# Designs tried in a protein design chat: VH-VL binders against Laminin subunit alpha (LanA). Part 26

Target 1, 191 residues: Laminin subunit alpha (LanA), of Drosophila melanogaster (Fruit fly) (q00174r1585to1775)
Amino acid sequence: SLLKHVSITTPEFHEESIKFDMWPVPADEILLNETTLKADFTLREVNDERPAYFGVLDYLLNQNNHISAYGGDLAYTLHFTSGFDGKYIVAPDVILFSEHNALVHTSYEQPSRNEPFTNRVNIVESNFQTISGKPVSRADFMMVLRDLKVIFIRANYWEQTLVTHLSDVYLTLADEDADGTGEYQFLAVER
Key: E = the ipSAE of ESMFold2; O = the ipSAE of OpenDDE; V2 = 0.75 times the mean of E and O plus 0.25 times the DockQ between their complexes.

## First folded at step 26 (VH-VL; framework fv_burosumab)

Design c2 (from d1 with heavy chain T30D K62Q; at its last look DockQ between E and O 0.57; V2 from the best seeds 0.00; counts 0 for: pae E 2.4 > 2)
Fold by OpenDDE, look of step 26:
Structure c2 (fold): chain C 191 residues (1-191), chain A 124 residues (1-124), chain B 106 residues (1-106)
Amino acid sequence: as target 1 above (191 residues)
Amino acid sequence: QVQLVQSGAEVKKPGASVKVSCKASGYTFDDYYMHWVRQAPGQGLEWMGIINPYGGSKSRAQKFQGRVTMTRDTSTSTVYMELSSLRSEDTAVYYCARDRTPDYFSYSYYFDYWGQGTMVTVSS
Amino acid sequence: AIQLTQSPSSLSASVGDRVTITCRASQGISSALVWYQQKPGKAPKLLIYDASSLESGVPSRFSGSGSGTDFTLTISSLQPEDFATYYCQQYKHYPTFGPGTKVDIK
């Protein structure tokens, strides 16, 4: 589980940099249980239609080397409710944030309201881009993993989102947490 | 040294709004969250809300949702709290209080420095 | 919201006395508790954080203990400047305060 250290933030994208607006919500208000986070958008100011993200980091902090995440999968389940009005919000699905860099991932499949959505992102450079949309080399990707501070997972996809639940967040080297298929997607890591 | 200096006492009628200011000095203003806490005469302390260092994200106690507006001006190192639809029960000393943690990615939700307080009296 | 209670609501003591104030939470808050001192017409002053950690500049006669739901503030030897109202506050969730304990001179 990656849910011991949790936050909610709203990123502002500026060319090749990201500034995060931290929601001042106590961790215990975000963490519903050991496996589920909650973002309550009804607590936001009216007309705030900016994207929001869950910030998570636990497993990697307890590892000797964050590079061990390379080739693994980030998996999670989202379920959100929204009003009847509004439109889609354009933003990345996952952001890897390090001390000096940020990499973004956009998934082909997108979640729908009022329906659980499970996503899986392979932690390899080909699935990520810079903020400006440039490709990432393996070397640069490994540096981001080495200095990884937070993994941001998108919390809202539509305007007028009401509540979002993020559950079953895992970072594994194999597809063991989905259907127990035992599929491995490990790539050689330069260490 | 850290100082939080608040605006002067206010007298308002029911239904009106009041805006209290809190000017900070002696520390890096943008590194700390700021809270508002009030205290009715002879009563205990009541947390009202929090605003982050950038003035974007805010949280308010459920009791004050819809009535409290918090803003922040980094250029003047000043935080503002506006309370609308005032009622007699809003008569209290209002405090700004600095969050203990100097990090925009974290907060303590307890307070190491306080303003001197602003008395707001609501009477018909 | 987490509710805090304090005992006693008020007490009278003499200089040199050992004073103990209790704070109880409606649910477990681990060690996420602070103690404040407030004198009339003044803002609260932070004394103890994390249930038992003494804030810098606070005299060593002040101490805090407890975890979970039951906490205590102790003044080992009451001094003239210690007559005040003392509040506990939890910060596991959104902040809530105890009702306060007034310490008066006997």
Scores: ipSAE 0.426, ipTM 0.789, lowest interface PAE 1.3, mean pLDDT 89
Fold by ESMFold2, look of step 26:
Structure c2 (fold): chain C 191 residues (1-191), chain A 124 residues (1-124), chain B 106 residues (1-106)
Amino acid sequence: as target 1 above (191 residues)
Amino acid sequence: QVQLVQSGAEVKKPGASVKVSCKASGYTFDDYYMHWVRQAPGQGLEWMGIINPYGGSKSRAQKFQGRVTMTRDTSTSTVYMELSSLRSEDTAVYYCARDRTPDYFSYSYYFDYWGQGTMVTVSS
Amino acid sequence: AIQLTQSPSSLSASVGDRVTITCRASQGISSALVWYQQKPGKAPKLLIYDASSLESGVPSRFSGSGSGTDFTLTISSLQPEDFATYYCQQYKHYPTFGPGTKVDIK
């Protein structure tokens, strides 16, 4: 299925780019069931506390145009366990990745360890920044949506994370008008 | 010209550890995952694990979980495999092998270039 | 894990013969199968990937076919340099290898 293209990766942020330490695990070790992905951090070295991300937009790679996602919401639920001696890890929550540009979203609130965390991110340029932390224009934001390769969702927020589950991932679509009506579309990881 | 040059043959006693090196040249080291595969004398091939030389993320075959450690040194373009608690059935030729096509979001899990092999003999 | 079997375990053939080697997977792997050639004292060499795609630099006398669970490697006209052991390997999941098929000169 389309879920065979899911991934887990650890980014390294450079001045204007991201390089990825992609976890070499087969998709069926990530796909726990039809609606839930798993990242098993116990397989990393104990001293590797870098942030990791689920990649979840693989079914749309052969489509050039994701402009209909503008104004909609990306929603998901995370559940993870960690040791209590670890600290918060500072990193973006969501990365929109295209051929030669990446935009990041960092929410104000950090999830508590060992509790479910539900997040909803409105897909508009004001909620995102460039890799270097600069504002992004609407035109540049729409270019990223036009050639969007992957949406990355952060998998760990605390040092000593053990296992993370990502569930109920979906993307609502909205009319650009203020009334918020639009077509709803669910990401392939739930299908 | 892609080359994978491994360290020389080793003889070890049961219970010891062995660390095999694999030096890569002729390509960008960070762009390709590296695997370890072994072959006991007169036997078939057995996959041991994979490491991303960029960043160090790895997976290991369940049989070797807890006994195999894979590391890399980007400054020398070298990958290492260490196998601990050696037993006589670990006597084999150990190969490093380059993953055919690592891209952003897929892994091929098959190999286009192999090292020359390192014979590890475990005897009492 | 996904188990692979190969048939035959060994065969003898003459230069110029058409040789067919089969590989069977314990479960469906679609086209995620590769073939290697290995000569004594040497590392394996990739011949075919994606069940039927010929690796660059491999002679056109080699071909592969199959999908699902049953796969074949064919050498259309055996050459002296083709005497070797041939392994299939699946990559649907973590790699596993077939036991090999030894091809000897008759």
Scores: ipSAE 0.426, ipTM 0.760, lowest interface PAE 2.4, mean pLDDT 84
ESMFold2 (binder alone), look of step 26: mean pLDDT 91; pTM 0.938

Design c3 (from d1 with heavy chain R60K K62Q P102S; at its last fold request DockQ between E and O 0.44; V2 from the best seeds 0.00; counts 0 for: pae E 2.2 > 2)
Fold by OpenDDE, fold request of step 27:
Structure c3 (fold): chain C 191 residues (1-191), chain A 124 residues (1-124), chain B 106 residues (1-106)
Amino acid sequence: as target 1 above (191 residues)
Amino acid sequence: QVQLVQSGAEVKKPGASVKVSCKASGYTFTDYYMHWVRQAPGQGLEWMGIINPYGGSKSKAQKFQGRVTMTRDTSTSTVYMELSSLRSEDTAVYYCARDRTSDYFSYSYYFDYWGQGTMVTVSS
Amino acid sequence: AIQLTQSPSSLSASVGDRVTITCRASQGISSALVWYQQKPGKAPKLLIYDASSLESGVPSRFSGSGSGTDFTLTISSLQPEDFATYYCQQYKHYPTFGPGTKVDIK
């Protein structure tokens, strides 16, 4: 399974760093099945209105070459259960966390309260920023990929979220709906 | 050497609260999660909850949800467990127990070092 | 929650005897099992982790085996200081403990 090493955490964003408040939940309590992760917000002591993220480690650890992720697409699906009366929580959708750095991505498309949210993030520097909102060079981006430790995927978008399921997490080199054009384009640039 | 020293025995009335402390020494306090486990007289062991190294997030056994509060003071390397709405069934020795894993980003949920225990007696 | 059972509940043995304690889980827990020793009035002491790994400082007469649902703690040659209650604990999910096995020394 690509989900052997999973976690849930609440990040605290600073100007140039992120502090993670780790949820001490056993991995097997997070793993609903082979392909689905669960974040249960009802287990929190209080109604925490901070953002939470799934940490997916195993997929990355099983990849011998993190650099190969460049130009690929991170895809996943989120399912939410809540009263849907809470306010929107401002936070990035995806965080690339390396040993020495963190990059954040905010998608143009955001989830709807009434349907599953499927997201696809192209793994290129133009889709990411530093924590402070600065652009990222290709060189710096590649360094982050080289030293990549975990990909964080946002688990809540609204206050009063009760449960979130993350499923169908995978990385592809090209958009499956783009007839491989993205992958071809990337290869052309590298030549 | 690693030491976990807990506060002394407590005698409480039903409905009261008790707060047990666990002072850690001999290791980097913020590298380890801390657990609480209790044992009723002549009975087995029961896991109560876990608190992360910086005292932020916790997980509690369902049985104690809403009744147990765990906190940490990094400045004094002390972990606290408060149990409210005490019942006679809460009479037990309460242990703090260090998680085996020395990593903030991971935890084992088994315990390599234990406090000496704190006897809490709940009686009318 | 995962339930653990132990067999026997208690036993009496002489110094030098081979002692075997069994722990059974209600569902598969791979190797996520530990064994503790607890003496009267004392906190539990970790003996075995990952079902078969001996904790540092624990005498080699202690050994653990098993995977899935059935596990065994073995004391190859019982010593006087081994008088205690032994508990298994799983950490595949939120921790649960076996009921314990009391070992009395004859």
Scores: ipSAE 0.862, ipTM 0.944, lowest interface PAE 0.5, mean pLDDT 91
Fold by ESMFold2, fold request of step 27:
Structure c3 (fold): chain C 191 residues (1-191), chain A 124 residues (1-124), chain B 106 residues (1-106)
Amino acid sequence: as target 1 above (191 residues)
Amino acid sequence: QVQLVQSGAEVKKPGASVKVSCKASGYTFTDYYMHWVRQAPGQGLEWMGIINPYGGSKSKAQKFQGRVTMTRDTSTSTVYMELSSLRSEDTAVYYCARDRTSDYFSYSYYFDYWGQGTMVTVSS
Amino acid sequence: AIQLTQSPSSLSASVGDRVTITCRASQGISSALVWYQQKPGKAPKLLIYDASSLESGVPSRFSGSGSGTDFTLTISSLQPEDFATYYCQQYKHYPTFGPGTKVDIK
């Protein structure tokens, strides 16, 4: 059975594939409240500075077919604390993951330490690349949206990150036939 | 067939450390999370922690934070548990146990295969 | 932490008897409960998962039921090889175990 869940994962990037070292923490340790997820990096070894990502899958709201998200925006707010002598970590900011393909996005503007940061990513193929850095055709991009399993949102940007909060995740749809855009909240509430 | 083979019994003095190994065979080592569970003589079971053999991510029971270290060696398909600052109440059989599910999005926190157990005796 | 209790702590029964063991959780855990059998000197063996699902290779005389906070393991016709201690464990959160129920054959 397919369950609504939240996760924190650390990817291992390969030439054309990605595997995940998923943190074995229950959802209750990730859900801070109804709109906010928490990643607690103090649980990792002090020398484990790999990038980590929030993952959310909301089958109650969206199923796996998200073709209507094309042209819309993914929006989210990050707030993290870190130590003061850590180095910047080079990694993608957003990963669109399907069973057979993964596409990555890196935003020009990057969050600063200890400051709230709101990001907005336009969901079009020109903003994404393959894992190996190759461009993505519109057709391939639409196949990922059709078969989308998880959206991963980067949780750490600097070494010595302590705690990261991800809040107010929304997908604004580009509905060319209607006045308003539909918005989804990807964050799951579990008790 | 799935096998988990642990290192032999240990006798330790209070204040020492012990490192128990668990060698896995008969399945893809990195596809399943591994747990450590202990059982004091004549007592029930107590969960200690979990490790993902693929990338080494782990969680530990709060009681053992600061005293337990879990590691793995993928080249030998072996997980390790080291318990430091031993006390007499740490006398127990220590088990490795395989998490029941193997999915890159899933782990269950219950166990289908167990090692044979390693008796650790802490005696002054 | 989710605490589990088991009842009875021990029992004696004859071959062929129906044996019932209960497990109670300190808070609701839906169906996230497993049962293990442990024979003397051996590692535990998984019997039942998801409260009522029988693990492969486990005899059909074992069954589980319950949800929420109250769970039951039943052995419909006790066999000599069922001499063991039975533990429940929840997996709604980090694992915790019940104290065990020892089953002796008369």
Scores: ipSAE 0.470, ipTM 0.776, lowest interface PAE 2.2, mean pLDDT 85
ESMFold2, look of step 26: ipSAE 0.426; ipTM 0.758
ESMFold2 (binder alone), look of step 26: mean pLDDT 93; pTM 0.947
OpenDDE, look of step 26: ipSAE 0.725; ipTM 0.877
ESMFold2, fold request of step 27: ipSAE 0.435, 0.421; ipTM 0.747, 0.748
ESMFold2 (binder alone), fold request of step 27: mean pLDDT 93, 93, 93; pTM 0.946, 0.946, 0.945
OpenDDE, fold request of step 27: ipSAE 0.558, 0.482; ipTM 0.816, 0.813

Design c4 (from d1 with heavy chain S59T K62Q; at its last look DockQ between E and O 0.66; V2 from the best seeds 0.00; counts 0 for: pae E 3.2 > 2)
Fold by ESMFold2, look of step 26:
Structure c4 (fold): chain C 191 residues (1-191), chain A 124 residues (1-124), chain B 106 residues (1-106)
Amino acid sequence: as target 1 above (191 residues)
Amino acid sequence: QVQLVQSGAEVKKPGASVKVSCKASGYTFTDYYMHWVRQAPGQGLEWMGIINPYGGSKTRAQKFQGRVTMTRDTSTSTVYMELSSLRSEDTAVYYCARDRTPDYFSYSYYFDYWGQGTMVTVSS
Amino acid sequence: AIQLTQSPSSLSASVGDRVTITCRASQGISSALVWYQQKPGKAPKLLIYDASSLESGVPSRFSGSGSGTDFTLTISSLQPEDFATYYCQQYKHYPTFGPGTKVDIK
């Protein structure tokens, strides 16, 4: 297998920790095709509106260490369908999960129903916070990148979400050239 | 010793609901996913769904998606399955079954320990 | 859904006989297959997982083999306690079960 370790999870946020409730769905229900992951919320209870996240692991560098991603961008595209009258679900958009720490990012832009939404998150400490909302030092941020286990990307934004697709997930490097040759692809069709 | 002890037999009329309990002991309840599987008299086995007792996330077999509810109570180490809008073809023995993998962050979809079964009879 | 068939649906055998039961999947499931034994009025009991791995406490006369779509459960020397119905189940995706093979005394 070329791609490994895809998941859908629902976090429980505590003051200084996250406990993850992993959805019992097989990976081939999540990996829709070579570039797209699917989260099917119709498999959940109707009133279960907890936030859920796609989990992806990056082995594109053939290492667990992602410190070279500092200063680059995490990019992805979301598309979801939902009912029309639900409220917004307040939760982080991206979680960097390591052995000893989790850092969260919240984007100011929110996706609209039934429209593709492309997000880019600059991988620097100023764009992330601790679970409790505190600033992160560069040293602590680099330790998370060194020991990164999973990148979680939020799957639902509004109550009554039905299906969410995550596509075109990649990590760019901060390079001196605008050329995209320093890109990393989590869901690569082309390696 | 691992034990899964289920509630007693039920007789129901068509259109009613039934709620079956499954009390776990002898292991860390929240470390193992729990499944529900049924068997009609003289028939084979049919998977109904899975619940993560750690956080309550669940998946239901499509056949039962509109009629099955699974819950758990961590304080009593008990899983529940409620089947609504009962029909005569729902007459079966209902089993809880423990997922083999010992981790709330992982599952296998096959079962090492089973409850004793709960007979549910749906008749006029 | 991945459908499983079993062959034969039933068989009669004597104590000491070698018994072979097959399970076929409608699509490839690699080695993601288990075998259960079920006696009347009892819950199924796990015998074999990962197609060929013996569950703890299961006698060594039981063995499993196969990969892909074709799988076999073998009892090398049938004992009185082995008369039961045997089910295969795949776990490559959402669980499905074979229809069972009943093993009776001849």
Scores: ipSAE 0.350, ipTM 0.730, lowest interface PAE 3.2, mean pLDDT 85
Fold by OpenDDE, look of step 26:
Structure c4 (fold): chain C 191 residues (1-191), chain A 124 residues (1-124), chain B 106 residues (1-106)
Amino acid sequence: as target 1 above (191 residues)
Amino acid sequence: QVQLVQSGAEVKKPGASVKVSCKASGYTFTDYYMHWVRQAPGQGLEWMGIINPYGGSKTRAQKFQGRVTMTRDTSTSTVYMELSSLRSEDTAVYYCARDRTPDYFSYSYYFDYWGQGTMVTVSS
Amino acid sequence: AIQLTQSPSSLSASVGDRVTITCRASQGISSALVWYQQKPGKAPKLLIYDASSLESGVPSRFSGSGSGTDFTLTISSLQPEDFATYYCQQYKHYPTFGPGTKVDIK
């Protein structure tokens, strides 16, 4: 589980950096149980239509080397409710945040309201970009993994989102969440 | 030394608004979240809300949602709390209180330093 | 919201006495409990955090114990300056306070 250390943040995207506005919500209000996080957007000020993210950090803290995540998959399930009005919010789906860098991923498939959505992101450089939209080399990607501090997972996709649940968050080296597929996508890691 | 200095006492009529200030000194303002807690005369303590002094994110107690506005000015190391639609039950001493955790990315939700308090009286 | 109760609501004791105040939570809060001392006309002062950790500068005669739902604040030998109201507060969820215990010195 990646849910032991949790947060909710609203990022502010700048030219070459991201500033994160931390939601001051007690951890136990975010963590409903060991497998499910909750973001309550009713706590936000009226007319705040900025994106929000779950910050997760657990699995990697228990690993001897963050680089071991390379070639693995980040998997999670989102379910959110929203009002009747609003429009789509443009933002990355996943952000890898290190001490000095941030890499962003945008998925082709996007979640819908009131329907569970499962996403899987392969942890390789080809699935990520810099904030400015530039490609990432394997070397630079590995540096981000080495110095990884937080994985941010998007919590809202529509304006007037009410509540979002994030569940079944896993970081694995293979597609272990797929029923009996046993697919491995391991790549050689430069260490 | 850490100091939280609040604005002076206020007298308001029902339906009015009051804005209390809290100026912080003696520490890095942006490293600590700030809370507001009130205490009616002869009564206990009631948490009102928390504000991020850097980004500005806020959380309010459910009781005060829609009536409490918290703001901050990093240039002056000051936090503000505005309470609107005042009623007699809002008569209380209002405290700013520093969160214990000196981390922009963390908070404790208990308080190590307090302002001296601001008495707000609501009467017709 | 988590409700806190305190017992007793008030007590009178002599200098040198051992004083014990109890705080009870409506649900489990692990060790996420603090104790404050408040004197008349003053802001609360933090005494104990994490149920049993003594805040810096607080006299050693103060101690806290407990976990889960039942907590105690103990003053091993009451001093004249300990006249005050004592509040427990939980921070496992959004903060809530106990109703307070007033300690009068005989």
Scores: ipSAE 0.690, ipTM 0.857, lowest interface PAE 0.9, mean pLDDT 90
ESMFold2 (binder alone), look of step 26: mean pLDDT 93; pTM 0.947

Design c5 (from d1 with heavy chain T30D K62Q F105W; at its last fold request DockQ between E and O 0.55; V2 from the best seeds 0.00; counts 0 for: pae E 2.4 > 2)
Fold by OpenDDE, fold request of step 27:
Structure c5 (fold): chain C 191 residues (1-191), chain A 124 residues (1-124), chain B 106 residues (1-106)
Amino acid sequence: as target 1 above (191 residues)
Amino acid sequence: QVQLVQSGAEVKKPGASVKVSCKASGYTFDDYYMHWVRQAPGQGLEWMGIINPYGGSKSRAQKFQGRVTMTRDTSTSTVYMELSSLRSEDTAVYYCARDRTPDYWSYSYYFDYWGQGTMVTVSS
Amino acid sequence: AIQLTQSPSSLSASVGDRVTITCRASQGISSALVWYQQKPGKAPKLLIYDASSLESGVPSRFSGSGSGTDFTLTISSLQPEDFATYYCQQYKHYPTFGPGTKVDIK
């Protein structure tokens, strides 16, 4: 099951659904260490410039009921190694994937090519949309959390990306931590 | 009832390419990843690569990066492996091998069923 | 890449004998190890997975043990059909195989 494995995927966005092209990479090849995941884009075809995502849910929540994630913050840092001539790739930053639905988030702040990118996403309905760009009600959002299968974090923002490291993945369980007044709970990557 | 039937033996010149096919039957083709493993005469086993059921993403051993191409055709339940720039050292029996895990979202990287093998001989 | 070694490289045994083959990994692989049996002109056959789990249809005389870096395949009572080459393989990372152990009839 996907719930028991770290993953890297390339999504194909359809009108009402997402199909994920799974990268067949052993978990320990993705798990660089206890705090860092690695996406090696040299595994892809040279002409493949589609977006890719880390799957990280079970390493963050590891619980049957994911409702507790509501109001919390997903925080992470990305490090990129890429060429300088690649074009920007338009895609969501975070995808919540449940049994029957997918919600997408696009952050206002986007990474710069030569700097680490730290992102924080509040897990609330106002930060997410359907694949078609429609708003999400709180009720529907809670259903997605209830049936959550995986959280995907974007791995590439430019063409000609060679490698991406995802590190310092945090989840805050309380809304009070969203403004940075509280300490993020660090969750080590399971091995 | 699971069967993996591979194409026949090949004889190639150095620098040429070879394409081996593996036709699967007796199971749900799209639930399993497929691997390629080769074995030189009298030698051990060497993993070459893996292709997912979607047919888009794959992983290859570093040794074969740039030389091996894997594809699959769902309509015919067939997986293909093409090896280019052949060398004498590529002389081997090539196997397709099914990943043990019957899940698109999971893979085991060990193999429960194998094709009968395809002998590829590279000689000048 | 993780390197696997096997010991012995070959052995001779008689029907009814207890046979033990060892596999050693260059680094810890937990229990991510399988054993295959291969006969001449045939593809390998999966015997053991997760170091100690017997594959369906495999006789109970086969058993696997070990964790970390040291693993063993045991045939409690060798049968005529067991004369073959045995390979260990790790799947903690990208697959690598041991060099094989040939079991011949004495």
Scores: ipSAE 0.871, ipTM 0.944, lowest interface PAE 0.5, mean pLDDT 92
Fold by ESMFold2, look of step 26:
Structure c5 (fold): chain C 191 residues (1-191), chain A 124 residues (1-124), chain B 106 residues (1-106)
Amino acid sequence: as target 1 above (191 residues)
Amino acid sequence: QVQLVQSGAEVKKPGASVKVSCKASGYTFDDYYMHWVRQAPGQGLEWMGIINPYGGSKSRAQKFQGRVTMTRDTSTSTVYMELSSLRSEDTAVYYCARDRTPDYWSYSYYFDYWGQGTMVTVSS
Amino acid sequence: AIQLTQSPSSLSASVGDRVTITCRASQGISSALVWYQQKPGKAPKLLIYDASSLESGVPSRFSGSGSGTDFTLTISSLQPEDFATYYCQQYKHYPTFGPGTKVDIK
């Protein structure tokens, strides 16, 4: 599986499934430095306004237990530019992808054009929906976390986006201790 | 049996464009990235670009940015490469080549099956 | 971009000879190197990937070695059908090819 490292994809949502158009871009064109990823839309056709996503799970996670992500927070900052005042693109902000299922999140807070956007998403079932927009049970949510393969973070919000940078990606993880809050681990960009 | 069948030889004048087709058969077209590689007469090989035939995302060698266009038609299992503003130095055999990795979800950047090649000659 | 050189540019050898071809990269590429064989008028054929792994259906007289910047293709006992040009290619980044080594059989 090549998604154990950073990627850029353009997912296509079907009735209850996702197909992926992964950008054939080497990892060293995506990973600018230890804290910043880049998506360069200037290499895409100007009329291709589909949403694109950074794939970051293998890059973010330094542990083998995906269940500990439950109750934690995913935080990140996007910096992007556009070359013309195009239309807003409707798409989810975060996708949790497993072998058999995908769950989507859309934040109330949405970016303004050409301004930094910081987002924080609590990793609980109430913040996510199925692809078709239906509620997710805790049991189904935990199944996704047990088989979690990729976290996708949206890279473009406006038509005519030129370049997007993703930085300061952190996931605060709950530990498996049954008695309380437990210990959280911060994930940072590594080589 | 995997086959990549390319369109026939072409003769072009400087400044024109050429579009070469590559029809795939014997495998699931959408599962493999496709590359274009050229070879000038008596010379070595030069990679031009890669396309994901599923959704059309692509990368191109920097030398060909602005001159090469790659497209695909999934209904006919065909990829296309168009090179514009032709010069005599573009005289070459153009190959399509299948990325070895069998998943539209991944790629390897080396090739297991090649088309037969299409000679493009640029002269006045 | 990552440049590859090959040595020698050409050679002649007798059937049964051991033939060695070298490929050198301008920067480290770990083991991300392949070797192709190309006969006149034909498309290239993949021989070796990951520097040393033999592609299915390729005769065992072919072998590859090396890591980092220096790589070698070896034909242990040259056969008449081995006359061809041999190219290395790196895939650590966007592909680039070596200039080729032509092998003529006496």
Scores: ipSAE 0.503, ipTM 0.784, lowest interface PAE 2.2, mean pLDDT 85
ESMFold2 (binder alone), look of step 26: mean pLDDT 92; pTM 0.940
OpenDDE, look of step 26: ipSAE 0.507; ipTM 0.807
ESMFold2, fold request of step 27: ipSAE 0.453, 0.426, 0.390; ipTM 0.778, 0.756, 0.727
ESMFold2 (binder alone), fold request of step 27: mean pLDDT 92, 92, 92; pTM 0.936, 0.938, 0.940
OpenDDE, fold request of step 27: ipSAE 0.509, 0.862; ipTM 0.824, 0.940

